# Designs tried in a protein design chat: VH-VL binders against MLP-like protein 328 (MLP328). Part 33

Target 1, 151 residues: MLP-like protein 328 (MLP328), of Arabidopsis thaliana (Mouse-ear cress) (q9zvf3)
Amino acid sequence: MATSGTYVTEVPLKGSAEKHYKRWRSENHLFPDAIGHHIQGVTIHDGEWDSHGAIKIWNYTCDGKPEVFKERREIDDENMAVTFRGLEGHVMEQLKVYDVIFQFIQKSPDDIICKITMIWEKQNDDMPEPSNYMKFVKSLAADMDDHVLKA
Key: E = the ipSAE of ESMFold2; O = the ipSAE of OpenDDE; V2 = 0.75 times the mean of E and O plus 0.25 times the DockQ between their complexes.

## First folded at step 19 (VH-VL; framework fv_remtolumab_arm2)

Design f3 (from e5 with heavy chain R103K, light chain K31R; at its last fold request DockQ between E and O 0.95; V2 from the best seeds 0.92)
Fold by ESMFold2, fold request of step 22:
Structure f3 (fold): chain C 151 residues (1-151), chain A 119 residues (1-119), chain B 107 residues (1-107)
Amino acid sequence: as target 1 above (151 residues)
Amino acid sequence: EVQLVQSGAEVKKPGSSVKVSCKASGYEFRTYAIGWVRQAPGQGLEWMGWIIPIFGTADYAQKFQGRVTITADESTTTAYMELSGLTSDDTAVYYCARYGPTKWGMDVWGQGTTVTVSS
Amino acid sequence: EIVLTQSPDFQSVTPKEKVTITCRASQSIYRYLHWYQQKPDQPPKLLIKYASQSFSGVPSRFSGSGSGTDFTLTINGLEAEDAGTYYCHQSSRLPYTFGPGTKVDIK
């Protein structure tokens, strides 16, 4: 099995790419309200809620198990993409590299995709590939859809 | 049942250090933050800092930077707070508290440890 | 760091009356504001989390409201056992902070 790799998937969403991007770029404080069964809390460690280079701590449930995660983000407004770079947490015990890019692309007036790119490297050969984490982040994007549409 | 049990009262000389322990039970210790809060006699609550055990690093309030060290030992499910360079202004009750699973509220508190600094 | 202020500092209230305690943040903390009750010689106890969500076992007379910078704790029908000091606490951004407290006595 591979020790490093890149997963890419597309999640079809509705509405405006700009509104979806704004949610992921600037409005993470709303995640516990919108998708609280996945994300139970988000707090600022460094920077601001909407700033490039900010560090945030996330409390979430993946496959029924509570986990905690610290990430530094990169903001790319030109491409409507935000990158979450893994720093610490349960996922980092399995992976030495865990970077997730969410890019929002308008396909038609009412249809967009969220392109999710996960760049990863295992801590060692005995660790599983992060397919469960890819499934998890896909579900975050999919389940957030309705809340962005109704905002 | 989630419980936090702290070490007993301490009487310390000015200039010394104190290390308070906080033994946790009833939950997955490594996943949830433990914060430290102190209260001087007749005064309000002061947030000192916290640690999320799986991260292995602590964050501190500016007032206590350089004087406080917060650590966690997963093998004994025990958090520690060490305060150095004690003065009489450090006489207080010191609490540990767990941050709960949602929204970062402190939902379980230790019983408190009285630290008295006197010459 | 985010400064929280509370009003009033002290309030003496007759039983069965409504108590209102306010907390103001120096910048928006959205809904990441929690309320604690501390009775004499006891540790603090969580009452309200996330601005308005009652913690388990908390009497229904306690409620919280607000978002952004302005928050309110309300006790609808004060009881003798409610005497104590009430603190707000923000968890929007590290380092976390507490308000200075509001002492509530029963007349």
Scores: ipSAE 0.880, ipTM 0.935, lowest interface PAE 0.6, mean pLDDT 94
Fold by OpenDDE, fold request of step 22:
Order: structure tokens, then C-alpha cells, then sequence
Structure f3 (fold): chain C 151 residues (1-151), chain A 119 residues (1-119), chain B 107 residues (1-107)
């Protein structure tokens, strides 16, 4: 089994890359309402809601299990990409490195893709690969689509 | 049933420290934050800090930085709040409360612990 | 830190009257505002979470509204048992903070 790796996937979405990027960049406060079955809470530990370097804490449900996650946010407006740098939480008990990048790319006037990159490193060889978390973050991107489109 | 049960009343001398316990039950202790709130006699509620047990580290209000230590023992599902350098101004009822699974409301509270600081 | 203020500080109300309590935040907290009720010699109890969501077991006469910086707790038809102090609390940003409280007495 691999001890580290990078997962990359593309999630097809509708509408505007800018709107989706805005949601993930600056409207995290809406996540519990938009995708409450995935995200149940969010709060600012440090920084501002839409600031680069901000630290946020999330309550979420992964594979039916409530979990908590602390991350440092990186914002790349040029590429419409946001990075979640894992700091603490359930996922960080098994992973030493857990970085998730969401990049939104306009493909046509009505179609976009969310390119998700997950960089991971296990805490030790006995830990499982984070394929379930990749599935989780894919579902976040996909399910946010309907809410963004209705906004 | 989710419950928080706190330790008993304390009487302390100025300059001493007090450690209040909060035993949690009925839910996954590691996942949900425990906050500490105090209330001086006849005064309002004051947020002191909180801990998410799985993180292992606490966050504090600036007023209490360096004087308060909040910890969590997963093996006993108990949170602790230790306040040092006590003065009469620290006389208050101290509450622990759980931040619920949704949107960070404190949905379950301990019964409170009265701490009296007097010479 | 985010400063919360409340209005009024105190009010004495006749039973069955409508009670309105306002909470204002020094900056936007979106909907991460919660209301608590505290009766003498008791711990606070959660009434409303996330600005407008009633907590389990809370009578329907209690309701919350607002977003951003201005929030309102409404008691439609005050009951004698509703006497106590009401606090707003924000969980948008650490450190979390409370309003100063509004004391409600029954005439």
C-alpha cells in the first residue's frame, strides 16, 4: 500500500465557475444550509471568513460518521482555486498531510468542472489510504451545484 | 441521553487555583466541543474558552489567556477547566456546555459549579 | 472580538403580551446567533439556534429572526414561567461572546 499520494478528479458542474468559486472562497457560512447532509457547522478560528490564511473548523459527516476538521485556507483568485490545508481532526489522525484543492474551470458557457486535488501522506504504514475522503469531497462539490444554481 | 455533570462547589483562597471537572456522557466525546462559561453573582454570561477533545488543544478568551487551562480526558470523557491566580473577581458559577452537532449552539449544559474566592 | 449588545436591558411585561428582545453584533455574524434563557439558580437553556431554529422542547411562542448584525427574539404571549434573563450568543468567530442579557419580569 502507498504511504503517500495525490488523488485528482474532475467533477462536472453547471453554471459559472465564478459563482462556484465564490461559494467556496467567500461563502463558507452557507455550507450548513446548502449541503447540510455533509456539513453541519463551520466557525472561524482565525482570520476572516474570506481571507487567505484563515483557519476554520468544520463539523461534517463522512461515511455516516460525524467528524470535525480544522484547516488553514489558501486562496488563489488567479486560478479560482481554494486550498484546505489540514491541521487537526479525525482525518488528521490517520494522515500527516491532508491538502485538498478545489479549482473551478469554465468549459463552456453553461458547464464547468471542479478539479479536485488531494495531497496526502499517512501518519504511518498502518493507516488506510484516504480514498473515502476523496469520495467525500467529490460529493461536496457535486451537491453544492444545485444550491449555487438556485442562488 | 446527553449529560454533563460537573464537580462540586469550591472555596478557594486568593492566589490559589481551582480545577473544575465536567463529565460527559451519551455521545461521542471526542467530536464535539466543550465550552466553559462563567457567571459572577448578578452578572451576565462570560465565555472563557472551549476544547474539541480530538484536537487536544483549547482556545481561550483573551481575558483568560495564560491563566486558564482547559483539557479533555478521552478515557474518562471528562473535560477540565483550571483557573489559576484566583481573586475575588473570579467568584462565580462556572458552567460547561456542549456545542451541539449543528451550527455550534450550546445545547446541553452542566449544572454549574460555584467557585468562591475569599480570604 | 465580536461585541453583542441587547435591548432592552430590562422589561416588566403583563402575561399574554408580546415580548421583543433585540441583539446587535458589532460585525456580521451571518446567522450564527443563538438565544438562551436562564432562570434563577439554573443553568442557561438553549431556546433558538442559528437565528431562527427552535431547539427541541421549546414552546412555539418563542421565535427568532434576523441575520447579519441585527437579531430579534420574540415571545408571542408571555407566560408566567417565561420570567428570566435572555442572552444572545454568537458562534461565528472565536472567541465566542455573549450579549449582556435582557431581564424579563412578569407584572
Amino acid sequence: as target 1 above (151 residues)
Amino acid sequence: EVQLVQSGAEVKKPGSSVKVSCKASGYEFRTYAIGWVRQAPGQGLEWMGWIIPIFGTADYAQKFQGRVTITADESTTTAYMELSGLTSDDTAVYYCARYGPTKWGMDVWGQGTTVTVSS
Amino acid sequence: EIVLTQSPDFQSVTPKEKVTITCRASQSIYRYLHWYQQKPDQPPKLLIKYASQSFSGVPSRFSGSGSGTDFTLTINGLEAEDAGTYYCHQSSRLPYTFGPGTKVDIK
Scores: ipSAE 0.945, ipTM 0.963, lowest interface PAE 0.4, mean pLDDT 97
ESMFold2, look of step 19: ipSAE 0.855; ipTM 0.927
ESMFold2 (binder alone), look of step 19: mean pLDDT 93; pTM 0.950
OpenDDE, look of step 19: ipSAE 0.934; ipTM 0.957
ESMFold2, look of step 20: ipSAE 0.858; ipTM 0.926
ESMFold2 (binder alone), look of step 20: mean pLDDT 93; pTM 0.948
OpenDDE, look of step 20: ipSAE 0.929; ipTM 0.956
ESMFold2, fold request of step 22: ipSAE 0.870, 0.872; ipTM 0.929, 0.930
ESMFold2 (binder alone), fold request of step 22: mean pLDDT 93, 93, 93; pTM 0.951, 0.951, 0.951
OpenDDE, fold request of step 22: ipSAE 0.944, 0.944; ipTM 0.962, 0.962

Design f4 (from e5 with heavy chain R98K, light chain K31R; at its last look DockQ between E and O 0.91; V2 from the best seeds 0.90)
Fold by OpenDDE, look of step 19:
Structure f4 (fold): chain C 151 residues (1-151), chain A 119 residues (1-119), chain B 107 residues (1-107)
Amino acid sequence: as target 1 above (151 residues)
Amino acid sequence: EVQLVQSGAEVKKPGSSVKVSCKASGYEFRTYAIGWVRQAPGQGLEWMGWIIPIFGTADYAQKFQGRVTITADESTTTAYMELSGLTSDDTAVYYCAKYGPTRWGMDVWGQGTTVTVSS
Amino acid sequence: EIVLTQSPDFQSVTPKEKVTITCRASQSIYRYLHWYQQKPDQPPKLLIKYASQSFSGVPSRFSGSGSGTDFTLTINGLEAEDAGTYYCHQSSRLPYTFGPGTKVDIK
């Protein structure tokens, strides 16, 4: 089994890449309302809600289990990409490196893709690969679609 | 049932330290933050800090930075708040409270611990 | 830090009357505002979370509203048992902070 790797997937979405990017970049406060079955809370530890380098703490449910996650945010407006750099939490007990990048790309006037890149490294050889977390973040992107479209 | 049970009342001399415990039960201790809030006699609520046990590191209000230490023991599901350099201004009831999983409200509170600082 | 203010500081209200308490934040906290009730010699109790969501077991006469910087707690038909002090609390940004409290007394 691999000790590190990079997962890449594309999630088809509707509407505007700009709107989706805005949601993930600057409107994280809406996540509990939009996808409450995944995200139950978010708070700012350091920085501002929409600032590069901000540190946020998330309460979420993964595979039916409540978890908590602390991340440092990186913002790339040029590429409409946001990066979640994993710092602490349940997932970081398994992984030494856990970076998730959401990039929004306009494909047609009404269709976009969310390219998700997950860079990971296990804490040790006994830890599982984070395929379940990749599935989780894919579901976040997908389920946010309806809420962005309604906005 | 979720419960927070705090240690008993303390009487301290100025300059000393106090360590209050908060025993948590009825939920996954590691996942949810425990905050500490104090209330001086006749005054309002004052947020001191909090800890998410799985993180192991606490965050503090600036007023108490360098003087307060909040810790969590997962093996006993107990949170602690230690305050040093006590003065009469630290006389208060100290509460621990659990933050809920949704929107970060403090949904369960301990019974409070009275700390009296007097010469 | 985010500063919360409350108004009024004190209310003396006849039973069954409507009580309105406001909380204002120094900057936007979206909906991450919570209301607590505290009675003498008791710990605070959560009444409203996330601006408008009633906590379990809270009587329906209590309601919360608002977003951004201005929030309101309403008691529709004050009961004698509602006497106490009410605090708003923000969890948008660390360090978390409380309002100064509003004392509600019964005439």
Scores: ipSAE 0.927, ipTM 0.954, lowest interface PAE 0.5, mean pLDDT 97
Fold by ESMFold2, look of step 19:
Structure f4 (fold): chain C 151 residues (1-151), chain A 119 residues (1-119), chain B 107 residues (1-107)
Amino acid sequence: as target 1 above (151 residues)
Amino acid sequence: EVQLVQSGAEVKKPGSSVKVSCKASGYEFRTYAIGWVRQAPGQGLEWMGWIIPIFGTADYAQKFQGRVTITADESTTTAYMELSGLTSDDTAVYYCAKYGPTRWGMDVWGQGTTVTVSS
Amino acid sequence: EIVLTQSPDFQSVTPKEKVTITCRASQSIYRYLHWYQQKPDQPPKLLIKYASQSFSGVPSRFSGSGSGTDFTLTINGLEAEDAGTYYCHQSSRLPYTFGPGTKVDIK
C-alpha cells in the first residue's frame, strides 16, 4: 500500500571495496562486457565517464524486456558510494522518484558488502512497488563480482 | 521486418524551413533511439541529433543547435526533423536511422530525403 | 565533441587483395566504434559494431579491431561489390560523430 519508500539490501561480494567502487564510479564502459546479459550499452549524455553530476544513458534487459534509462550520478568518494538518480525511462513511467545508491564497504581483507539503497515514489497509487527493479539491481552487483575479482 | 520510411524530396527557398518525417515499423518504437544524419553532395556523413521516444527530448550536435528540432510521435510511430533558416549549404540527403539494442550502432536506415535549397 | 579521423582518404585496390582502413579518435572511446559501408546513391549499412563484432549478414572478409583511440577495418580479399565509402562512428558520448570517410575503388 505504500506510495513511497526505501528498500535496503546488502549483497556480499569478494575482493576490494576500492576496485568494486572504481568499477561503478568510473568504469561503466566495461558493464556490457562484464554483464552483457543485463546491460547492453552505456553512453555519456553529459559530463565525463568519471564525473560527479554526469548524465548517462543505459540500455538493459529487465525481466526479458529491453528498457532504456537516463540518470544523473552523484559520487561520494569518502563513503565509496555512487548514486544513480533517475531522470527518464521505462522505470520513470512507474515512479516519479527512483534513486539507487551503491555503497561498497570492506568487511575483511577479502570480503565486502555492497549496500544497495533504493529510494522510490510511485507515479500514482495504481503502480506496483518496484521490487522487480530491486531484484534487478541486486543481480547487477552480484554478477559484476567475478569480473572485478579477476581484474 | 524493421523499416524506416521517410517523406519525399523537398525543394525550398533560402530562409524557410523543412520538416522531414520518418515512419517506423516492425519494432517497439518508444524504446530505441532514432538518429538523424545528413550528407551534402560529395561529402561525408554528419550526425545531427537523436531522440529516444520514451524520453520525449532530443539531443543535438553543436553545429545544428538552435536550428534543428527533432521530435517523435509514439501514436503514429513517426519521428520528425525540422531544420530552420535554410541556406544553400543545407542542400543534402537527410537520413533517419534506428539504434540497435546492443552497443548503440545504427542498424536500420531510412531511404533518405533529398532537400534542395535554391532561389 | 569527439573528432574522428580516417586514413587513407581514398584507395584503389586490385580484387582479392587486402584493404586496411584506420580510424583515430581525439580521446578514448573504448570499444564504442562502429563501421558503416555506403555505396553510391544508397544509405549507409552497418558492418561492424563495437570495434570488432560483425553485424548480421556481413561477409567474414570484413573484420574490425582496436580499442581506445585507434581502430582498423580490414577487408581480407576485396570483392567488386565492396567498392564504396567506409565511415567510422563513435557512440561513447553524445553528441555522436562520424569519421570523414574512406573511398575504396576497384582497380
Scores: ipSAE 0.859, ipTM 0.926, lowest interface PAE 0.7, mean pLDDT 94
ESMFold2 (binder alone), look of step 19: mean pLDDT 93; pTM 0.944

Design f5 (from e5 with heavy chain E28T T102E; at its last look DockQ between E and O 0.97; V2 from the best seeds 0.88)
Fold by OpenDDE, look of step 19:
Structure f5 (fold): chain C 151 residues (1-151), chain A 119 residues (1-119), chain B 107 residues (1-107)
Amino acid sequence: as target 1 above (151 residues)
Amino acid sequence: EVQLVQSGAEVKKPGSSVKVSCKASGYTFRTYAIGWVRQAPGQGLEWMGWIIPIFGTADYAQKFQGRVTITADESTTTAYMELSGLTSDDTAVYYCARYGPERWGMDVWGQGTTVTVSS
Amino acid sequence: EIVLTQSPDFQSVTPKEKVTITCRASQSIYKYLHWYQQKPDQPPKLLIKYASQSFSGVPSRFSGSGSGTDFTLTINGLEAEDAGTYYCHQSSRLPYTFGPGTKVDIK
């Protein structure tokens, strides 16, 4: 089994890449309302809600289990990409490195893809690969679609 | 049932330290933050800090930075708040409270611990 | 830090009357505002979470509204048991903060 790796997946979405990017970049406060079955809470530890380098803490449910995650945010407006740099939490007990990048790319006037890149490294050889977390973040992107479209 | 049970009343001299405990039960201790709030006699609520046990490190209000230490022991599901350099201004009821699973209202509170600082 | 203010500081109300308490934040906290009730010699109790969501077991006469910087707690038909002090609390960003409280007495 691999001790580190990079997962890449594309999630088809509707509408505007700009709108989706805005949601993930600047509207994280809406996540509990938009996808409450995944995200139950978010708070700012440091920085501003929409600032590069901000630190946020998330309450979420993964595989039916409540978890918590602390991340440092990186913003790339040029590429419409946001990066969640894992700092602490349940997933970080398993992984030494956990970076998730959401990039939104316009494919046609009404269709976009969310390219998700997950860079990971295990804490040790006994830890599992984070395939379940990749599935989780894919579901976040997919389920946010309806809510962005309604906005 | 989710419960928080705090340690008993304390009487302290100025300059000393006090450590209050908060025993949690009825839920997954490591996942949910425990906050500490104090209330001086006849005054309002004052947020001191909090800890998410799985993180192991606490965040504090600036007023108490360097003087307060909040810890969590997962093995005993107990949170602690230690306040040093006590003065009469620290006389208050100290509460621990759990931030709930959704949108983090403090949904369960301890019964409070009275700390009296007097010479 | 985010500063919360409340209005009024105190009000004395006849039973069955409507009570309105406001909380204002120094900057937007979206909906991350919670309301607590405290009675003498008791710990606070959560009434409303996330601006408008009633906590379990809270009587229906209590309701919350607002978003951004302005929030309101409403008691529709004050009961004698509702006497106490009400606090707003924000969890938008650390450090978390409380409002100064509003004391409600029964005439």
Scores: ipSAE 0.940, ipTM 0.961, lowest interface PAE 0.4, mean pLDDT 97
Fold by ESMFold2, look of step 19:
Order: sequence, then structure tokens, then C-alpha cells
Structure f5 (fold): chain C 151 residues (1-151), chain A 119 residues (1-119), chain B 107 residues (1-107)
Amino acid sequence: as target 1 above (151 residues)
Amino acid sequence: EVQLVQSGAEVKKPGSSVKVSCKASGYTFRTYAIGWVRQAPGQGLEWMGWIIPIFGTADYAQKFQGRVTITADESTTTAYMELSGLTSDDTAVYYCARYGPERWGMDVWGQGTTVTVSS
Amino acid sequence: EIVLTQSPDFQSVTPKEKVTITCRASQSIYKYLHWYQQKPDQPPKLLIKYASQSFSGVPSRFSGSGSGTDFTLTINGLEAEDAGTYYCHQSSRLPYTFGPGTKVDIK
């Protein structure tokens, strides 16, 4: 029934918020090695790997279905937050707006939270709410956790 | 079995255009990129551009920007490359190739289409 | 555009010996570097993807290594059928690019 909305969730992670933020901000090239069952590839379409406004293309698997996604990223170093702003792909066939914000917040010396905010708007009322995509991005954050700690 | 089958050889006059087709089968056409690569006689491989069919738009090497148009038709699972303003320097074999599921290596290639530009 | 260079341009090698081909990128491409073999009048064939992963059906004498800007293709025990031209190709940043090629002949 809702044509637009915002999902918010928190994923508890271990270690340093700065190291987790660095992974999501600057080290996307490591994702296929770390969480290859989710992310099969990433390439730069425009800009540099670590630049605000860069555009990247991702191959990934969501609910057993291979998909492709193009996003423009926004970097907020002050809040250790990176936004992936949806431009094109399978998700954009369902959604007119799809913006995912990953924010890393240090709670104690060894405990952090990844706060995931998903801002969305359906292409039309026939489209499902993006709960599967929220589940997917939660799993990315959760499964990346062990691979940042090894750094 | 993943296959890419290209259209036949063409002989063109300078200043004209050529459009090469690449019929894909055996995989999910809309999800995986098709790239176009050419090779002039005795020369190396030259990346021209690519398209991910679901995006509907292409990306091009700077050298070909403004002269090349790459498109994809999901209903026929066919990609096209059109090169305009042909000169003798465009005489080459033109290949299409699919980018694989991971890390985007070109894992399946068409047989090639020879384009000869002469007066 | 990321420029890829290859060395050597040409190599004439005795059968059963080792062939080493290098590829250098103008900026880091991590492991997003692929190697292709091309024989006369044929399309290129993928040999090595992601710097070091052998593609299906590729003989074990072919191996790849490297990360960042410097990459190597090795043919350990050259066979006559390996004569041809070898190209590196990057998929880190659009527009994608190829190296200029290394021709390998049998002595």
C-alpha cells in the first residue's frame, strides 16, 4: 500500500567503526573476495574508487537471482556514512528511488553498529515494498564483519 | 551452451556506416554486458564499448565516442554495434563478447565480422 | 583511460621452456586483470581471469599472478600449440582497455 518509505535497521558489528567505514567507503574492490556469494563484481563507471560522486556498477545475487546495479555514492566522513544512490538496474525496475545509507557508529572499544537507512519509492503501486533488498543489504553488512576484523 | 553469433562480412565505402549484429543465446541476456572489440589487420585488440542490456545505455571508449552506437534488443536477445563515418582505418574484424558472471572477464566471443572499407 | 603495457612485444621460445609475459597498468586495478590468447584467424580465448584464476579448460601450464599495477602470465613448459598473441585486459574502470599484445613464437 505504501508507495514510498524509509526502512531503518541496525546491524551489530565488531571492531573499529573507522575500519568498517573504510571498507564501505574506499575498499569496494575487496567485496568479491570477502563476500563473493553476495557480490560477484564491482567496477568504476565514473570517478575514482574513493571519491564522493563516483559511479560504480555491481554484480550481485539477491534471493538466488543474479542482478546488476549502478549507483552514485555520497561520502560523509564526519558521520562515517556512505550513501549508495540508485541509478539503474534490476532494483530500479521496481523502485523509482532507492538510496541506501551505511553509517558506522562506535559504541564501545570493540563494538559498533552499522545503521542502515533505505529510502525508497515504488515505480508504481503494483511493485512490492523492497523488504528483500533490505534483507540483502543487512546480510552484506553482517557477512562483511568477519572480513574487516581480519584486517 | 552460451553462444554469440555475428552477422556476415561487409564491404563499405568511406563515409558510410556499418551495423553489426550479435545474437546471444544460452544465458540471461539482460543481466550480462556485451562488449565490442575490434582488430585491424596485424594489430592488437581495441575495446570499443559495451552495453548491459537492462540499463539500455552503452559506454564507449573515448576514441569512438560520437561515431559508435551500441544497442541491445531484449526481445531478440541481440546486441548491435553501428560505426559511422567510416574510413580505411576502420577496416578490421569486429567481435562481440560477453562479460562473465564474476570479475567481468570476456568469457564467450562471437566469431567475428570482417568489415572492409575501400573505395 | 587506464593504459596497459606489455613486455616483451615478441618472444621466440624453445619448446618445453618457460614463457613469462608482464602487463603493467597505469594505475592500480587490484586483481581486475584478465589474460587472453589469440591464434591467427580466431577470436581471443580467455585464459586467466582475476589475475590468477584459470578459466575452464585451460591447461595447468598457464598461470597468472600479480595485483595492483604489475601482473605476470607464465607458461610453464611451452607447447607448440601455445604459439600466438597474448593480451591483458582490465575490468576495474570503464572504459576498459587491452594491452598491446605479446607475440609468442616457437623457435
Scores: ipSAE 0.768, ipTM 0.906, lowest interface PAE 1.2, mean pLDDT 93
ESMFold2 (binder alone), look of step 19: mean pLDDT 93; pTM 0.950

Design f6 (from e5 with heavy chain G100A; at its last look DockQ between E and O 0.79; V2 from the best seeds 0.85)
Fold by OpenDDE, look of step 19:
Structure f6 (fold): chain C 151 residues (1-151), chain A 119 residues (1-119), chain B 107 residues (1-107)
Amino acid sequence: as target 1 above (151 residues)
Amino acid sequence: EVQLVQSGAEVKKPGSSVKVSCKASGYEFRTYAIGWVRQAPGQGLEWMGWIIPIFGTADYAQKFQGRVTITADESTTTAYMELSGLTSDDTAVYYCARYAPTRWGMDVWGQGTTVTVSS
Amino acid sequence: EIVLTQSPDFQSVTPKEKVTITCRASQSIYKYLHWYQQKPDQPPKLLIKYASQSFSGVPSRFSGSGSGTDFTLTINGLEAEDAGTYYCHQSSRLPYTFGPGTKVDIK
């Protein structure tokens, strides 16, 4: 079993990359309303809601289990990418490194790809690979699509 | 049933410290934040700080930085609030409360602990 | 920190009348505003969460509205048991803060 790795996946979405990027970059406050079955809450620990380097705390449900996550946000407007740097929480008990990057790429006038990159390192050899969390973040991107389109 | 049960009333001298406990039960202790709120006689509610047990590190209001310590013991599902350098201005009822502050607010409260600071 | 203000400070109301309490934030807190009721010698009780969602067991006469910086708690038909102090609370940003409270008395 690998002790570290990088997962990469692409999620097809509709509409404009800019709208999706805006949602993930600057509209995290809407997540509980948009995808409440995944995300139940979010609050700012440090920084502003849409600021690079901001610290946010998330309440979410993964595999039917309520969890909490603290992350440091990195914003890359040039590439329309947002990075969640894992700091603390349930997932960080398993992983020493947990960085999730969402990049939105326009493929056609009406089609988008959300490229998700997950960089991970186990806390120790006994921890499982975070494939379930990759599935989780994929579902976040996919389910947000309908809400972005309606906006 | 979700419950928060706090320790009993305290009478303290100026300059001393007080440590109030908050025993939680009926839910997954690690996941929900415990906040501490105090209320001086005849005054409003004042947020002191909070801790999410799984994080193990607390956040505090600036007013109490360096003087308050909030901890959580997962083995006993008990949160603690210790306030040092007590003065008469710290005379108040101290509450612990469970909440999902990111959306649901503080939904379960302890019964409160009266702390009296007097010479 | 985010400063919350409330209006009015005090309100004396005849039973069955409508009560309106406002809470204003110094900056946008979106919908992360909660309302609490406190009666003498009791801990606060959650009434409204997330601006407009009634907490379990709360009578239907209580309702909340608003977003951004301006919020309102409404009691449609004040009951005698509704006497107490009402506080707004924001959870948008640390440190979390409370409004100064609005005392509601019964005439």
Scores: ipSAE 0.923, ipTM 0.954, lowest interface PAE 0.5, mean pLDDT 96
Fold by ESMFold2, look of step 19:
Order: C-alpha cells, then sequence, then structure tokens
Structure f6 (fold): chain C 151 residues (1-151), chain A 119 residues (1-119), chain B 107 residues (1-107)
C-alpha cells in the first residue's frame, strides 16, 4: 500500500504563538521538566540550543517504550516553524524519511494552532505506517500547552 | 540487575594498541549510551567518548579524536574501546559506564581495566 | 568543549560538619550536571543527577543545587565513610566533560 506519505494535524493551543514557537525553537532544555513523562532528556550533539542546523539527541518514551532519536533542525522564524529532520534512532529503523514540522499560527489574541506536518517514507514495504509516532508528537504539543502558558 | 563487566588488566608497549571490552547485562543494550572514562594514577576522571548502540557511531572528546575507536556489538551486548599509538601518558584505569535511562548521568560503572604502558 | 571547574581542590573536614563543593561551567548547562563520589581503588558512584535529584540509595545528607553555570554539592553532616573525591559532570553538550575533582578527607 503506501510506502510514503504526509500526515497533517492541527492541535489547538492557548496563548501566544511566539511563546509556543520560542519553546520549540530555543528552549528544548525545558522539555524534561515540562513533559518529563514523554521526554526524559535532550542533549546537543552539534551547534547551539537555538541555532539553525543544530543536531540534538532526544530520550523519550513512546507507547511505554524508551527510545532515542537524533535530529537536525531547521528554523523558519518568518513562519514560526521548526523542522526536526530524523537522522538516527528507533524511528529510523522503520522509516528512511521522518521529518516533523511544528508551525505555530496565531488565530486570535488568545488562540493558536500548532500545525504538525509529518513527512515520512518506510524503510521497506513491510514496515507499518508511523501512526504511533503521529500520535506521540501530537501529544507532545498538546501536553506542552499548559507549561508555556505558565511560563 | 544491571551490570557492566570489563576485560582484564593489560601491559602494553609504547606505539601499540589496546582494546578493552565491556560486557553489559540486565537492560536493553541498544537503547542506552555507554561512555568511556579514564583515570591516570592519582588524577581525575577524563571523558573519552560514548556510543549509543542503535546509532552505530560514536562521539569522542577532542583529545582522543583519531586515536580512539568505540564500538558496540548488539549480538553479544558488548562495547569496546580501542586506543592506538599508546604512550606512557596513556597508563590509566579505563572505565565503561552506562548512561541512565533518563539521561541524568552515568548510573552503572564497570570495575575498571588497568592499562600500563611501559617498555 | 565545556570546561567545568571545582572549588576547593581539597578539604579536610571534622565529622558532622557541613561540606560545600562548587562546580562552575564555562557556559550554561541548565540542569544537566551530575555529581559522583569516588573512593580509593573503586569506580565512581553517582550521587546527584540533574543538578538536584538524589540517586537511589544515596543518604539524605547529600544534596545538590544550582542551574545554568553555578552548582553546589552539599554534605550536611559529614560521616567518616564520605571521605573520597567528588566530581561534577555535564551532559548538556557533547563532548561531555568532568570537573577536576574535590578531595574530601576526615580530620
Amino acid sequence: as target 1 above (151 residues)
Amino acid sequence: EVQLVQSGAEVKKPGSSVKVSCKASGYEFRTYAIGWVRQAPGQGLEWMGWIIPIFGTADYAQKFQGRVTITADESTTTAYMELSGLTSDDTAVYYCARYAPTRWGMDVWGQGTTVTVSS
Amino acid sequence: EIVLTQSPDFQSVTPKEKVTITCRASQSIYKYLHWYQQKPDQPPKLLIKYASQSFSGVPSRFSGSGSGTDFTLTINGLEAEDAGTYYCHQSSRLPYTFGPGTKVDIK
């Protein structure tokens, strides 16, 4: 069936698109404190915490299973979008392409959406579609909402 | 019980290489990093590098880049550290250690492997 | 590479007194700072993770604090078995690094 595809979802969030974008763009060090049941740690492999082209390594729990992931990020300040491009990890054993774009869009003074776009391609036809990873990244955005509001 | 068991002491000539093994048990080997740390007699701890086995590649401290190779064998749950071009300055105890599941620090340490470089 | 410094290099301390050890990073490492205790002829042992979280089985007299560039390990009521060398270690940015160590002796 489909060996590649694009998943798009929108997560309604509250507050400021700029504050949400800042969290995902520049403040990944706060993720273990904010959503520690999902993200247990993040460390810099190359670059800076807030730089375009930086490479970071993430420890996380997806469906009760600990996983590790290495990504290169692209920053698009004009559109308040950050892209996490998959390089290595458990997800890359299933997928040869795994790019997740988080874009923050102000709808009204107090309402925003996080548009999540996942671009993927299976390693081979026998691999499952990445529905669990789609659910996981959606939950990250949703669960981070309260912590951005309080910060 | 999580354990790291290292290979035995080595005596080496200057200019040779040493390869230390670190057998892991009691956890999912491929997912958690193993780091290598050395300690010269009477000196402090020195981070050499690490590997996350599922990535298959290692990262090294600049001081050791080009002389050290860290690898992992998932089938035997064993990590290896090979240091080449040995000099007397490389006489030390070499430790392997696992990084905690939450990436907080090195929570389990091997017993250490003494490497002595002398002519 | 991130440089960690420690102060003091050495302390000789009367039992039951408070011991304070500092670690300073050359740039912010947020909370990604860990403390280890090492006794002669033994591997290091993890004491404090993530700046302030006590590792399993560590006596309550050990505590950690700090974030950013300045961190402190405190032993509140030194015991004889606490003699040894204490190291800080950062995991914020590869390559990881250790501080130079602080030796603590019992008077």
Scores: ipSAE 0.810, ipTM 0.913, lowest interface PAE 1.0, mean pLDDT 93
ESMFold2 (binder alone), look of step 19: mean pLDDT 94; pTM 0.956

